Miniprotein binders against q56419. Designs and how they scored, part 237

Target 1, 326 residues: q56419
Amino acid sequence: MEGRTLEEVQEEVFKRHGVLVPKKELEDLAKALEEAGLLLTEKVEARLKEEEEKLKRERPMRLAGLSYPEGEREARAFLEAFRASYPGEGEEARVLLMPHLEPSRVPEVYGAALAALEKTPPPERIYLVGVAHRPLKEKAAALPVPFQTPFGPALPDLPALQALDALLPFELFNTPLAFREEHSLELPLFFLKGRFPEARVLPLLVARRSPELGEALKVVLRDFPGLLVLAVDLSHVGPRFGDTPLTRTLAEEARRRDLGFLERLAEGEPEAALAFLGANPTRIDGVEVVASLLPLLRERKGKVLAHRLDLEAPTLSAVGAGTLVL
Key: E = the ipSAE of ESMFold2; O = the ipSAE of OpenDDE; V2 = 0.75 times the mean of E and O plus 0.25 times the DockQ between their complexes.

## First folded at step 16 (miniprotein)

Design ef5 (at its last look DockQ between E and O 0.92; V2 from the best seeds 0.86)
Fold by OpenDDE base, look of step 16:
Order: structure tokens, then sequence, then C-alpha cells
Structure ef5 (fold): chain B 326 residues (1-326), chain A 116 residues (1-116)
């Protein structure tokens, strides 16, 4: 490290590559490199470059065998079980809001999404908009490569991605490393690819609200019609997120905010949904995505199919998840 | 700074294309206007520069379309106009923002026509 702190290295890597490497990972790497007599920064940079070059070809599964089965047969059974967990019927979706939370935590919410997809004609393409849990160089980004799934690769719609880039005031294809471990795309994509095996995908991440993204997508959707999917979670409350342990009062507030947000979206009033949250004290995850897609959400009426506030008992924390069809 | 760099890059490509396709006079006119726009941007006359740039870029898009230029080049014009639109928005000029955005869509549409 030549006298540099881990924080300085983290900052340097972030500035150069647009990726915030967790301090713990840097600590582990530093220890390994010290034992090997290697310079941490050079090795980290070389590894990141290699990862970036790999991401020019494909995005491999990261959560296969963990969050969902790796094998196709088992994956199909997984889909069926999740669908079975939701007893209701879906509705045709032009816009689908669904979670990206660990599927096992909210099976019926994913089941509701599958129910909606059953009523949706197979789209030619899916605009999959996730949340960037790592910093991006720009407000939004896309990765124009195949995403691996148990059902085969989800192929990018390159013409539509190119059209979208042409209408954005920034480079759409930025920060490829942010996609490497981003679960907000991988988890929803499992369900989407399983139901629509022939659909091309536009994998998009939003880090900060970009009104330009919504306006550009509105134009692109005219020429490249498809299903819009918002892969977002809702409230995040409890000690993991800086609150006291979950109480009835805190849970009721989280539910109130989640449902109030979703209901206003279902009424075609996305600005009202955002205004309802104010400072977003329960930390609804999807705020920046919704704020970016306002032109596509306005005046679209729909239905809330499912909602759950799921308790993580070991941390006494909870995360909200919902399924909305527009 | 980013806008100037993108403008210079696009200008070079457009000028080269025009010269190769018998539009040397127009290429020279565009070069001169771009230099003036860049100077205006550097001097802080941003609003005027953005206005002129919007009109010029729209004209470029029409000419490129007429010449049957590669659609990718028109997409670059659309992207420049999108950048201009954002700059106008940041300045708080709603009219200029809208005008530049409409021009971006037009350049995009012209590009799409070349793909049909």
Amino acid sequence: as target 1 above (326 residues)
Amino acid sequence: GDLIERLEELAEEVIEYLEEHGEEELAEEIEEQIEDIIEALKSGDTESAIHILTELAETIARVLHRLGAPYELLYKVAKLLARVSMAARELGDEELWRRAWEAAIKAYDLARELLE
C-alpha cells in the first residue's frame, strides 16, 4: 500500500472505476497481498480491469445455487413453487413493479409478479430497470451484454439500447463493474427469463433520479415496444438501516408508506407517490427509479397485487416488497 | 467542458463526411459556426451559444439525412442535442430545453428513417 490507507485506496478505485469496493474486501485482499509482497492498488486495479473485460462479453450468474437453482429443471420447479405461493390471479402488465429482495423472503410477492406475467402477452423486449446499490459514473447505466440465467442467456436488445443512448445526455454504457454483483437485476431477471425465454432485455440501473431517462425511454418505447419492469424494494427499517428494533409502530409506518406509495402509483399519480414519501424516512428503495420514469408512469392506472413487510429476525429489521401492475 | 469536447468530436466527423460527399462549402460554414459557438461557450455566453448550437445541429441532421449518411452519425447529433437540452434545463431556460429536446427527437427520427 506504500503508506496509503484502505480508505484512500477505496477512494482511488472508486474514482477510477466507479466501483466502491467494500472495506472488508479490501482488508482481506490487503492481508493476502501483504503475505504475497504485492502492491494492493496495482493488484486491485489489474483484477478490476480483468473483470471489466469479462463483462464486455457476458454477465455471469452470481446468485445461482444461492438465491435460485442453477439447473434448468430445478429452476422451473422453483418458478412453479413461487407461482403457487400466490393464490390470486394476475393482470396484464404494461408496467410491472416487482421486488429484487431475496426471493425466499417474499415468495408470494414474486408469485404475484409471475401471475401478472401469465396474463401478459410475451413481449419482444423487457426494459428491466433496477437499483444501483453501488455508485455509477452517471445517473443511470446499461450493460449491453448477455446475462446468464438457468434458462439460457438473456440477450440484450442492442438496437433499442443504441436508440436509448442516442437520446441521453450522458453515456449510457458506463460503469460495467456496477453490474457484476448487482442483484436488483439478476433476481428479477430469473423470473422474467423463465416466463419469457425469447424476450430480449435492456438491463438498466438507476443510481440517481434522471428525468432524462424517462423522456428518452418514452421515445424509444414508441419504436421498440416492450414490457417495462421496475425492480425495486420498498421500506427498509430496523437496526440494519439505522433504526431501533422493529416495533408494531415502526412496522405500521413502513406498511403505511409502502402501500401509500404503491396505491398512488396504481392511480397513475407517480408525483403524488413521491410527494407522499417526503424525506423518505422508511427508506423506500425505488424512489430514484420512479422519479426517473415519471413520463412512463403518469396517468397509468393499475393494481397492487401483493405487499409484504418481511422480518429479518436475526437483525430485528424488515424490508418491504410489493408487486404492482400498470 | 464536456459539451465542448463532444461538440468538437462530432464536428470533426461531420465535417469530414460533408467534405467527402461534395458539401465542402457547407462544411466550411459549419466549421466557422462551431468555432464561434465554442468561443461563446468559453466566454460564458452559454444561452446564446446553446441556441445557435441547437439550430446548427438540427440543420446538420437534415443535411446528413438528405445525403443518406450512416444512421450512427445522426444518432450522435441526437445525443449532442440531448446534451444541449440538459444544459438548457440546468440554466433554467424551459423554452430552450424543449426546443433542443424536440430537435434531438427529430434527429433521432431522421436516423430511424435511414434504417427503414
Scores: ipSAE 0.882, ipTM 0.952, lowest interface PAE 0.4, mean pLDDT 91
Fold by ESMFold2, look of step 16:
Structure ef5 (fold): chain B 326 residues (1-326), chain A 116 residues (1-116)
Amino acid sequence: as target 1 above (326 residues)
Amino acid sequence: GDLIERLEELAEEVIEYLEEHGEEELAEEIEEQIEDIIEALKSGDTESAIHILTELAETIARVLHRLGAPYELLYKVAKLLARVSMAARELGDEELWRRAWEAAIKAYDLARELLE
C-alpha cells in the first residue's frame, strides 16, 4: 500500500465517508501516524499483493448477503421484486444507463432497468462501464476474468477485450486491485446477469475522461455487437460530498441537473448534456463515462424511464439515480 | 509506456518475422527507417517523425497481412498506431491524429481478417 499518492488516499476517504479531506490535512495526519508508528505498511502491501494475484483468476462477490441474496433462488425472487417496483413498461435498449447506488435505496430505478431489459433481445455480450472508485493507473481499465454472481459466473468476452486492448494507447489490464471492491460493476451486474444469463461481459472502469476509449469501443462494437451499459449515478449533494446540509433548494437543483442531463442524453446530444452541467456543481457521477463515450452516444435518441434523488437522512445528503434507454 | 520503447519492441518482433519469411531486404529497410524515426523523436522533430512512422506502420501491416502473420502481431501494430495517434493529439495536430487513428483501424481490420 505504501506508495499511494495523497490523492489516492483522499479518494478512498471520500469513498468511505463521503467527504473530501484537503491535502494539507492529510499530509499532517500522515506525518502524525508515521511518527506514532501506526502505519503497518509492509503487512498491508503484502496483503494487497495477495489479493491482486487472486483477482487475476476471478472476481468474487463482495456484496452477497449485504446488497442482494447469495443463493440463486432467493436472488431470482429479489430480481422479480425489483421489477415489480416499477409499474411502467420498458423500451428496447441499445444503450442502457442505470445506477450503481445501493439497490434498496432506489428500487424503482433498478426496476426500470429490468423493464428495459425485458424489451431488449438477449445480447451476446454486455459492455459494462462503471466508475472507478479506486485509482486506476490509466484513464480506464478492464479485468478479463469471471465475475461471480448468484446466477453463476459472468464470463469475460476475451476476444472482444483483446480487440479493445489492441486499439488503446495504454495498458487496459494493469489495475486488477481497482476491481476488488468496485460496486459500480458488481451491483449492475447482478441485474444484468439475472436477465441475460448467457451474455459474456466486458467489465470496464473509467477513472478519467478517455476520448480514446470511446473511439476504440466504436470499432470493437462494430465487430463484437452487444449491449452498452453505463453504470453511473447522478448528483451527489450534501455534507458527505463537501456541501452544506441538504436543503430543499439544493435538492431541487440536483433534480433539475439530473433530469436535464438525462433528457439531453435522450435527445442524442451528449455534448449538450455535458455543457448543461457546467462546472458540475452537484457532482453528477456519470460525467467521465459520458465524456469518454461520446462517439457511442451521439445521435442516439431514447427515453428517461425513471429518476430518484435518494435522501440519506443520517448524513443530510442525497444521491441521484436514473434509468435511460437509447 | 514510452512511444520509443514500444516502437523498439515491435520493430524487433516485426524484423525477426520478416527475416524468417524471406523478406531480408524489407527488414533492413524497415530497421533503418525505425532508427531514423527514433532519432527524430529523441531530437524533438516529433511531428514529422510521427507522420513517417504512420506510413511505415501501414506498410508493415500490409506486408504482415500478405505474409499471413499471426493476428496478434497485427494487433501490436494497431496498438502502436493508437499510441502514435495519442502523441499527435497531444501535439494538437488534429489532421495527424486522425490520420494515425485511421491507420490503427486499418491494421486492426487486417488483423481481424487473419483471425479467420
Scores: ipSAE 0.806, ipTM 0.926, lowest interface PAE 0.7, mean pLDDT 90
ESMFold2 (binder alone), look of step 16: mean pLDDT 85; pTM 0.834

Design il1 (at its last look DockQ between E and O 0.93; V2 from the best seeds 0.86)
Fold by OpenDDE base, look of step 16:
Structure il1 (fold): chain B 326 residues (1-326), chain A 108 residues (1-108)
Amino acid sequence: as target 1 above (326 residues)
Amino acid sequence: GDLIERLEELAEEVIRYLKEHGEEELAREIEEQIKDIIEALKSGDTESAIEIFTELAETIARVLHRLGAPEELMQKVAWLIYDIARRLGMSPRQIYEISKRFSRAIER
C-alpha cells in the first residue's frame, strides 16, 4: 500500500482477481493493517526495550541446544569431541585467532583452538574480540555483564573494561542490543569458558576499524594481562555473498587469501596481511578486527594450526575458518 | 545532588556488608571518609574529594575481596565507584588508575 491510493488498490485487486472489493472494506482493512502494524511496532519496541533492560544484568544464551548443548555434562562431552577432531598438538597462545562459524561446520578448527588452549596457562582474563554483524553506535562496543554459558556465567572484568573505556575517545559501553544475538562472541565463549572456567571476560565487538581500540588495549593489557582472542571468520564466497556458485577456481582463491592472510599474521606482519587482501574480494570477515588490533599483533610470531573452507551445499557458498596462535 | 546520592549509596552498601561481617571499626572509618568527601565537595574542593575517593575505592575493593564478598556486590561496587569517578570529573588517567588499583586489590 505504500504510496497507492485505495482506488488504485481496488483497481489492482479487480484486475488480478476479478473481485471488486468495496472501498469501505479496503479502508477498514487498511486501517486494521495500520493498527496492526502500529501495534506490532509498539509491541516490538516494547520488547526491544525490555530486552535492553535485561541486557543490563546478563546476556542469556541464544544458541544453547542449537549450536552447542545446554547441559553442562553434554557440553563437556561436546568439548572433548571437538578436541578429538583435531589430531595435532597445540601451542601456547598469547593471542588466539579462532572462528565464530557454526561449530559443526568446522569442528577441527575449533579443535585446534582447544589444543592451543590446553597449552595455555589459565589466564586471569580473556579479551574476546568479535565481529559486529549488526550496526554499532561507535566503531567498537563492550557489554559489561555476565554472559551465560553451560559452564556457568562468564563474568566480566569490570575494572579492565572501565580502564579500557577511560582510554577510548568514545563510550565503550554502547549498543547493548547488538550483543543480544551476536554469535561471534557466544560461540567462541563456549569453548573459552569450558577451558578456563575462572577467567574473567571482556566481550568486545568491532564494527569498523578502530586504531584507538588497539592502542588503548595495548596499554590495558600491560596492566591487566590476559589472553587476547580474535573471534573472526575468513573468506565468504558464493551466492549468499554475491558471487557465482563455488567453483574450484573460486575455492582456490578463497583458500589462497585465507592462508596468505593467516601466514602473514603468523609472521608478525599484520599490515602486510591487510595489504595482501587489498579490496578483500573474498570478504574475509576479520579484517576490521585485525585492523583495529595492529599494535597487539605486530612482531608477534606464531603458527597456523588449522584452516578449512567449508561448503554450505544448499547455497553453493563457502566460509573460511582458521586457528592461529601468536 | 546525584553525586552525593551515589556516594551515599556506595556507603550504605559497603557499611552494611562490613557490619554484617563484624568489621565495625572499618565501617566507621569508611563512613567518615565518605563524609569527608561530601564535605570537600560541598566546599568546592574537588581535588581533595578525588584524592580521598581514590584511596577509599581501593580500600573498599581490598576489604570486600578479603571478606569474600559476593560477586553481585563486587560488581555493584565497581560500577558505583566508576560512576562516582566520572561524576567527580576525574580525568581518564585518574579513572584508569582507580580501575587499576581496584583490579589489583581483588587479585587472588
Scores: ipSAE 0.860, ipTM 0.944, lowest interface PAE 0.5, mean pLDDT 92
Fold by ESMFold2, look of step 16:
Structure il1 (fold): chain B 326 residues (1-326), chain A 108 residues (1-108)
Amino acid sequence: as target 1 above (326 residues)
Amino acid sequence: GDLIERLEELAEEVIRYLKEHGEEELAREIEEQIKDIIEALKSGDTESAIEIFTELAETIARVLHRLGAPEELMQKVAWLIYDIARRLGMSPRQIYEISKRFSRAIER
């Protein structure tokens, strides 16, 4: 009864049905509706608390059987099939940019990442930086628990995570629920854990650019060396993202912005890469991650190994994905 | 009070494991250092407590790693150490240093 009095409701019922409903009965109904709403809210809140407590112990697979096989043997074969999708050679990476888009949409882009990992000495730890698709309580977050994979659990590097938390002006261990369905960590992690089964992981999300995160990570990486992975997608264009239907002109613009961004990163010029995007009209997904990690990207030269702007025919939209080694 | 309970919890977990693995002398050393930390806290000498605790944290990490402690115990100990460091009022730099020492002590 938004904005209505009980008398107004009573009058409407009388006009419609010829019956004068006592005010007490309307009051009882209003109270019952309020109580039902409170019970629904309490049930949702209880469920969310339960999920948070589960995530404080481990992060289960959410995409097994959907985006990658659940069984270990099949998962290993899947990994090798993706490597075969990229016939080229990789290069050693201290920083790897790879996508988090559905793997079957960009097989050679993930294959290029695997090719880079083949040339990369097994790291002691992997700094896996994804894009938060749900709000975080802070600019960035981590979930310091095992992430389950078909290859076994990816164990957290607790000392490195604790060192990072100590240097930040906010609590790093925030917003566990944001990790529950976060594919920007789970999909890249499948490939990373498959190739580096002994590496510990720092599973990080960025919601909003944080210069403090980049400065803290530069300090932490000096004392806790490892592989830095930016798990980001590139342009998002078309009606699914608020544009007109994908045209050849829009697709060419998206590709040009994707490659210009990657090329400037490959030159060790992350500020120039961000400036090139301007207002980011093709919605490159990685901008907040790159803006956070500037101290780790400056002067680090490398190579773009792969790129695809992948068409979503049913939605007349497209998403860009790339592989960059630094 | 709460800090002392945390220190005693850390001691109990570590000492139990050491004794189960025949490391009686190390267990006595750990117990002595915990007592020294608690005594420094009772006397208001937080700076001494922090210094002793910092060395103790590294020693615990090194010994448990050498003995092949289960990952579950290593995680519990890492969290206890982090929680104690924060309750001691250690600075961000001091907490960072403990985390670094712990990591170096368990280096594969």
Scores: ipSAE 0.815, ipTM 0.930, lowest interface PAE 0.7, mean pLDDT 91
ESMFold2 (binder alone), look of step 16: mean pLDDT 83; pTM 0.823

Design il10 (at its last look DockQ between E and O 0.87; V2 from the best seeds 0.84)
Fold by ESMFold2, look of step 16:
Structure il10 (fold): chain B 326 residues (1-326), chain A 108 residues (1-108)
Amino acid sequence: as target 1 above (326 residues)
Amino acid sequence: GDLIERLEELAEEVIRYLKEHGEEELAREIEEQIKDIIEALKSGDTESAIEIFTELAETIARVLHRLGAPEELMQKVAWLIYDIARRLGMSPRQIYELAKRFARAIER
């Protein structure tokens, strides 16, 4: 009955089937459908409220048994296998850029991150900054609760999170439901918690560029030292992302954009890295994260340890992932 | 109103834990400091209330940490302290320093 009056529906039914349905019967049907829709809406709203209340206490694993093993013993073997997939040595990281792409697609990129963590003194805390895939009420958000992992809960650094919130012009603790399905935190956290089981975590999401977040984090990191992790993917190209079929030329452009971005970050030139992307024609993920964190990235030199532009066979599309230490 | 209610909730949670662990004298000291904060608020002396509260928050963090308080209680207390600080009208810098003092107290 969408977009039509009852009279139009009545006339179309008569035209098509030769039966004149009384207006009363159509009105009764419309009322029943409206009531059914209200009941569905009430159930959805109640369920979302329940999920929101759960997320105020903890964030459960959603990808265990899908992207990584559920059991601790198997999870440790998984970490060891990923480290072994990268035969090189890491570098100490004060800032680590790592992916959030499905780990099995880019094992050596995650392995390079583990190699970097191997060279990194255990931090008191980890500032884990992901990309919001669901809308946030503000430019950025945090969820200050334990995140469950196969290695035990990753405990929040609540004082550091509260210090951060106090310095921001918006409420940092603003969108718990956005964290429910957020793989950009869960997937990197598996690797980070496995390597640094005693580190507390600041689980942060960025939806839109927030210069205020970067300035506040620079202050907080001074008094609450830790490892800064940018959990971002790189180029997204191909039909899944609105392009023509993936060609060698498009793939070469995506790889060039990925590496050019990472190399400029490695030179301590984050503004140049963003300028290099221009309109971001290969849709490098995480540009809002880098743009928010400029004060933490400037003049910090480092090294690109790994990169892969990986094919999604079912969609004939590709996603780039990299590991950068600063 | 709501500020006093939050202060009483903080007191209730902390004092209950202290009494269950045989710290009756410390529980009395904390109860008296909460009363002092409330009295300062009733007299309109918010600056004194903030000063007393800041010292109390650090003391609570230190004591609960020493006693090995469970993470659930530490989280609830940290949230109550943060909420009270905001309701007291503490500046962003004052709240930042309070969070830093709390963090330092639970590291030791």
Scores: ipSAE 0.782, ipTM 0.921, lowest interface PAE 0.9, mean pLDDT 91
Fold by OpenDDE base, look of step 16:
Structure il10 (fold): chain B 326 residues (1-326), chain A 108 residues (1-108)
Amino acid sequence: as target 1 above (326 residues)
Amino acid sequence: GDLIERLEELAEEVIRYLKEHGEEELAREIEEQIKDIIEALKSGDTESAIEIFTELAETIARVLHRLGAPEELMQKVAWLIYDIARRLGMSPRQIYELAKRFARAIER
């Protein structure tokens, strides 16, 4: 990109995609971009095509060794440490709302999710619904391939995915490249696979509210029972997101909105939760996911297990994270 | 490839595995059913083709699962079955029911 520093690009990629691309990889890419001009477009296209073809077989880890350990033994210790960071007990979940933020930022929130999973009987399948930080061709998408984890591959539930596709008015299996670096699936999946090694997974992304998805999933869940997981973050406030630096007032407003949203979900009133946010001035990440899954959230009572508004000091910005069981 | 090519691919994958595991009779039965589907398609009897295919798909799923077929093969077969179902012009309901039957056939 003409005129942007590698740091700005890294920040933009992180902002857009939630992935911290190592500076070295960006440097190598930038050098490659500078050297290759038009050839770079072709090489980039060829590489993207190759990556797309690989995504027909598996989704490799992207954040192993960065956000979580690559090795299984170390990964198990990581899970135990995160569980230990939450002093409470969990509750059985039929629906779990958990974050997809960098785990190190909100360890107790992930710990609360693990606590809930300890009280949850091993599901046959996990419906993992994340947020698309990249554009999708359709409102929602699925990637029906194994997702690599330190605990082995998270295998797709192909029959359930196919059943879901059959009930949707659009092709569910779209935009495979959107899954390549999507952390909203990879990070929660680490915890889920670590706890439920035998569970099949339906990796889903929502870009825009899809009422059709919620209605279809309601039918599918009847015939293909499983745990529903909403992998969503909450408020995004501060300069990174277009606000002034975090103040006490801004933080209180973010917390108020996060907790007010989660509490209304815990009461089984997802429409009230959405209405409470209005124009969503603190940019709660999970709004489109919740709006898509209304039929599955209605009248389900639960409990907020954890919440944190985490400060990113270098940018004076903050992101909300929460764990809710239904 | 066309629908017939996908049916032949499904047949090849399944029959090979079955023969390797001593299920020669079942391999012959599956081969015959695939031929019947192809014949129905050639005659324009899509309804009969869908019916035979639906039963065959369930049988394949059950047998491969029972034999402990590798996950890679199970996934390949599941996708072939799904692709064939779509190419046959199966309705959303028919595809849904097929998926449901497949899932039940591979339950542990």
Scores: ipSAE 0.875, ipTM 0.949, lowest interface PAE 0.5, mean pLDDT 92
ESMFold2 (binder alone), look of step 16: mean pLDDT 85; pTM 0.849

Design il11 (at its last look DockQ between E and O 0.85; V2 from the best seeds 0.81)
Fold by ESMFold2, look of step 16:
Structure il11 (fold): chain B 326 residues (1-326), chain A 108 residues (1-108)
Amino acid sequence: as target 1 above (326 residues)
Amino acid sequence: GDLIERLEELAEEVIRYLKEHGEEELAREIEEQIKDIIEALKSGDTESAIEIFTELAETIARVLHRLGAPEELMQKVAWLLYDIARRLGMSPRQIYEIAKRFARAIER
């Protein structure tokens, strides 16, 4: 029983309820619970294996009707509303940093990304690099299958993905289940596919920094040119993330770190951006992705188009989101 | 073994599509090259098998693209080629080159 002997459980039941349960009955109950747990484990494993096999063929929408409309016409209107929430013009991007936070929380930040895409020639492919929220078997992973969207399937760029996998010292196609609910790919992809319906996608996740990924991607991008998208959030502060309740001082610190990070990236100085964060006390979400992709970010100058530190009043917490073009 | 099974699967998929589209001469040529790869493997001549396979991979990509093969078939073939290359024990650079040749062949 969770680190307890049967005698300890018996004593606790007696203290709480005034009943002495015979040790034999506790033993029988423990065996029954263990057997039921083994059966549940077998059923869960079978279901997960079935789902893993399905994910080897396609990745279905998980957030349609929750974060964005399921129907194509409504989805297009949704995109138009988000673009309208950002006053101003974008700039052409070879690299785009955009959020994966719930879109309705940071509409002008996604709008800024759409403005940048308006100025960007339609790419043949999009390297979409998100943050793994489930464990990966390796430092990074890809899922080389169609991702469903309201705008039709986003098809994988299989030759580019296979070229990338070949250059890595680990299997890139390693954790299909990690993609099942991964919003850091699905939410940005909605916007990217809506703007670039013909682009193929390399859906990539980073769990832990991988210098090998950045070096391999630099080679692959020469032969397979495309748009590089860092789909990352910024500071995470407040009780939801293990801090004290959000204060003005903590919010100002988070905003300063978000902007200082983005500004150094915009100067083509990704190492300086990482050094500026130090131990990353505000938990900027993008550090592992940036640290992986250093060869692709060095000496690329650009502009911060938008930033918001979005407040979660019920949890007294906040999450930062930004849009950067390089 | 498993490698030969993948080669036979590749042959089946590609040759069936070519024959269905009236490309019987190309189907025979590709069938013969796959047989040559299998014979080289059976004789222990992996280097020859890799050389023939590398040229065949590009040829298959070009021919299927020219014929307007559906995306579903192109994806299946790309996976079979990748699996075969890895099972042949090709180096990372050799496998990268296969993927690059495939991509270049379907650009045109």
Scores: ipSAE 0.749, ipTM 0.913, lowest interface PAE 1.1, mean pLDDT 91
Fold by OpenDDE base, look of step 16:
Structure il11 (fold): chain B 326 residues (1-326), chain A 108 residues (1-108)
Amino acid sequence: as target 1 above (326 residues)
Amino acid sequence: GDLIERLEELAEEVIRYLKEHGEEELAREIEEQIKDIIEALKSGDTESAIEIFTELAETIARVLHRLGAPEELMQKVAWLLYDIARRLGMSPRQIYEIAKRFARAIER
């Protein structure tokens, strides 16, 4: 990108994709971009095409060794440590709302999710609904391939995915490249696969509210029962997101909105939760996911297990994270 | 490939596996059913083709699962069945039913 520093690009990629690309990889890419001009476009296109073809077979880990350990033994210890960070007990979940933020930032929130999963009978399948941080061709998408984890591959539930596709007015299997680096699926999947090694997964992304998705999933869940997981973050406030630096007032407002949103969901009133946010001035990440899944959230009572507004000190920005069981 | 090619691919994958596992009679039955589907398609009887295919899909899923077929084969077969169903012009409901039957056939 003409005129941007590698750090700015890294920050933008991190902002857009939640992935911290190592500076060296960005440097190598930038050098390659500078040297290759038009050839770089062709090489990039060829590489993207190759990556797209690979995504027809599997989704490799992207955050192993960065956000979580690559090795299984170390990964198990990681899970135990995160569970230990939450001092409470969980509740059985039929629906789990959990974060997709960098785990190290909100360990107790992930710990609360693990606590809930301990009280949850092993599901046959997990409907994992994340947030698309890249554009999708359709409002929602699925990637029907194995997702690699330190615990082995998370295998797709192809029949359930196909059933869902059949009920949607659009092609569900779209935009495979959007899944390549999507952390909103990879991070929660680490915890889910670690707890439920035999569960099949439906990796779903929502870019824009799709009422059709919620209605279709309501039918599918009847015939293909499983755990529904909403992998969403909450408020995004501060300079990274267009606000002034975090103040006490801004933090209190973010917390108020996060908790007010979660509490209304816990009461089984997802429409009230959305209405409470209004224009969503603190940019709760999960709004489009919740708006898509209204039929599945209505009248389900539950409990907020954890919440944190985590400060990113270098940017004086903060991100909200929560764990809710229904 | 066209619909017939996908049916032939399905036949090859399933029949090979069945023969390798001593299910020669069942392999012959499945082969015959696939031939019947192809014949129905060639004659323009899409309805009969869909009916035979719907039952065959469930049978294939059940048998492969019972024999402990590798996950890779199960996935390949699931996609072939889905692709064939779409190419047959099956309704959303019909595709949904195939998926549902497949899932039940592979329940542990």
Scores: ipSAE 0.853, ipTM 0.942, lowest interface PAE 0.5, mean pLDDT 91
ESMFold2 (binder alone), look of step 16: mean pLDDT 83; pTM 0.813

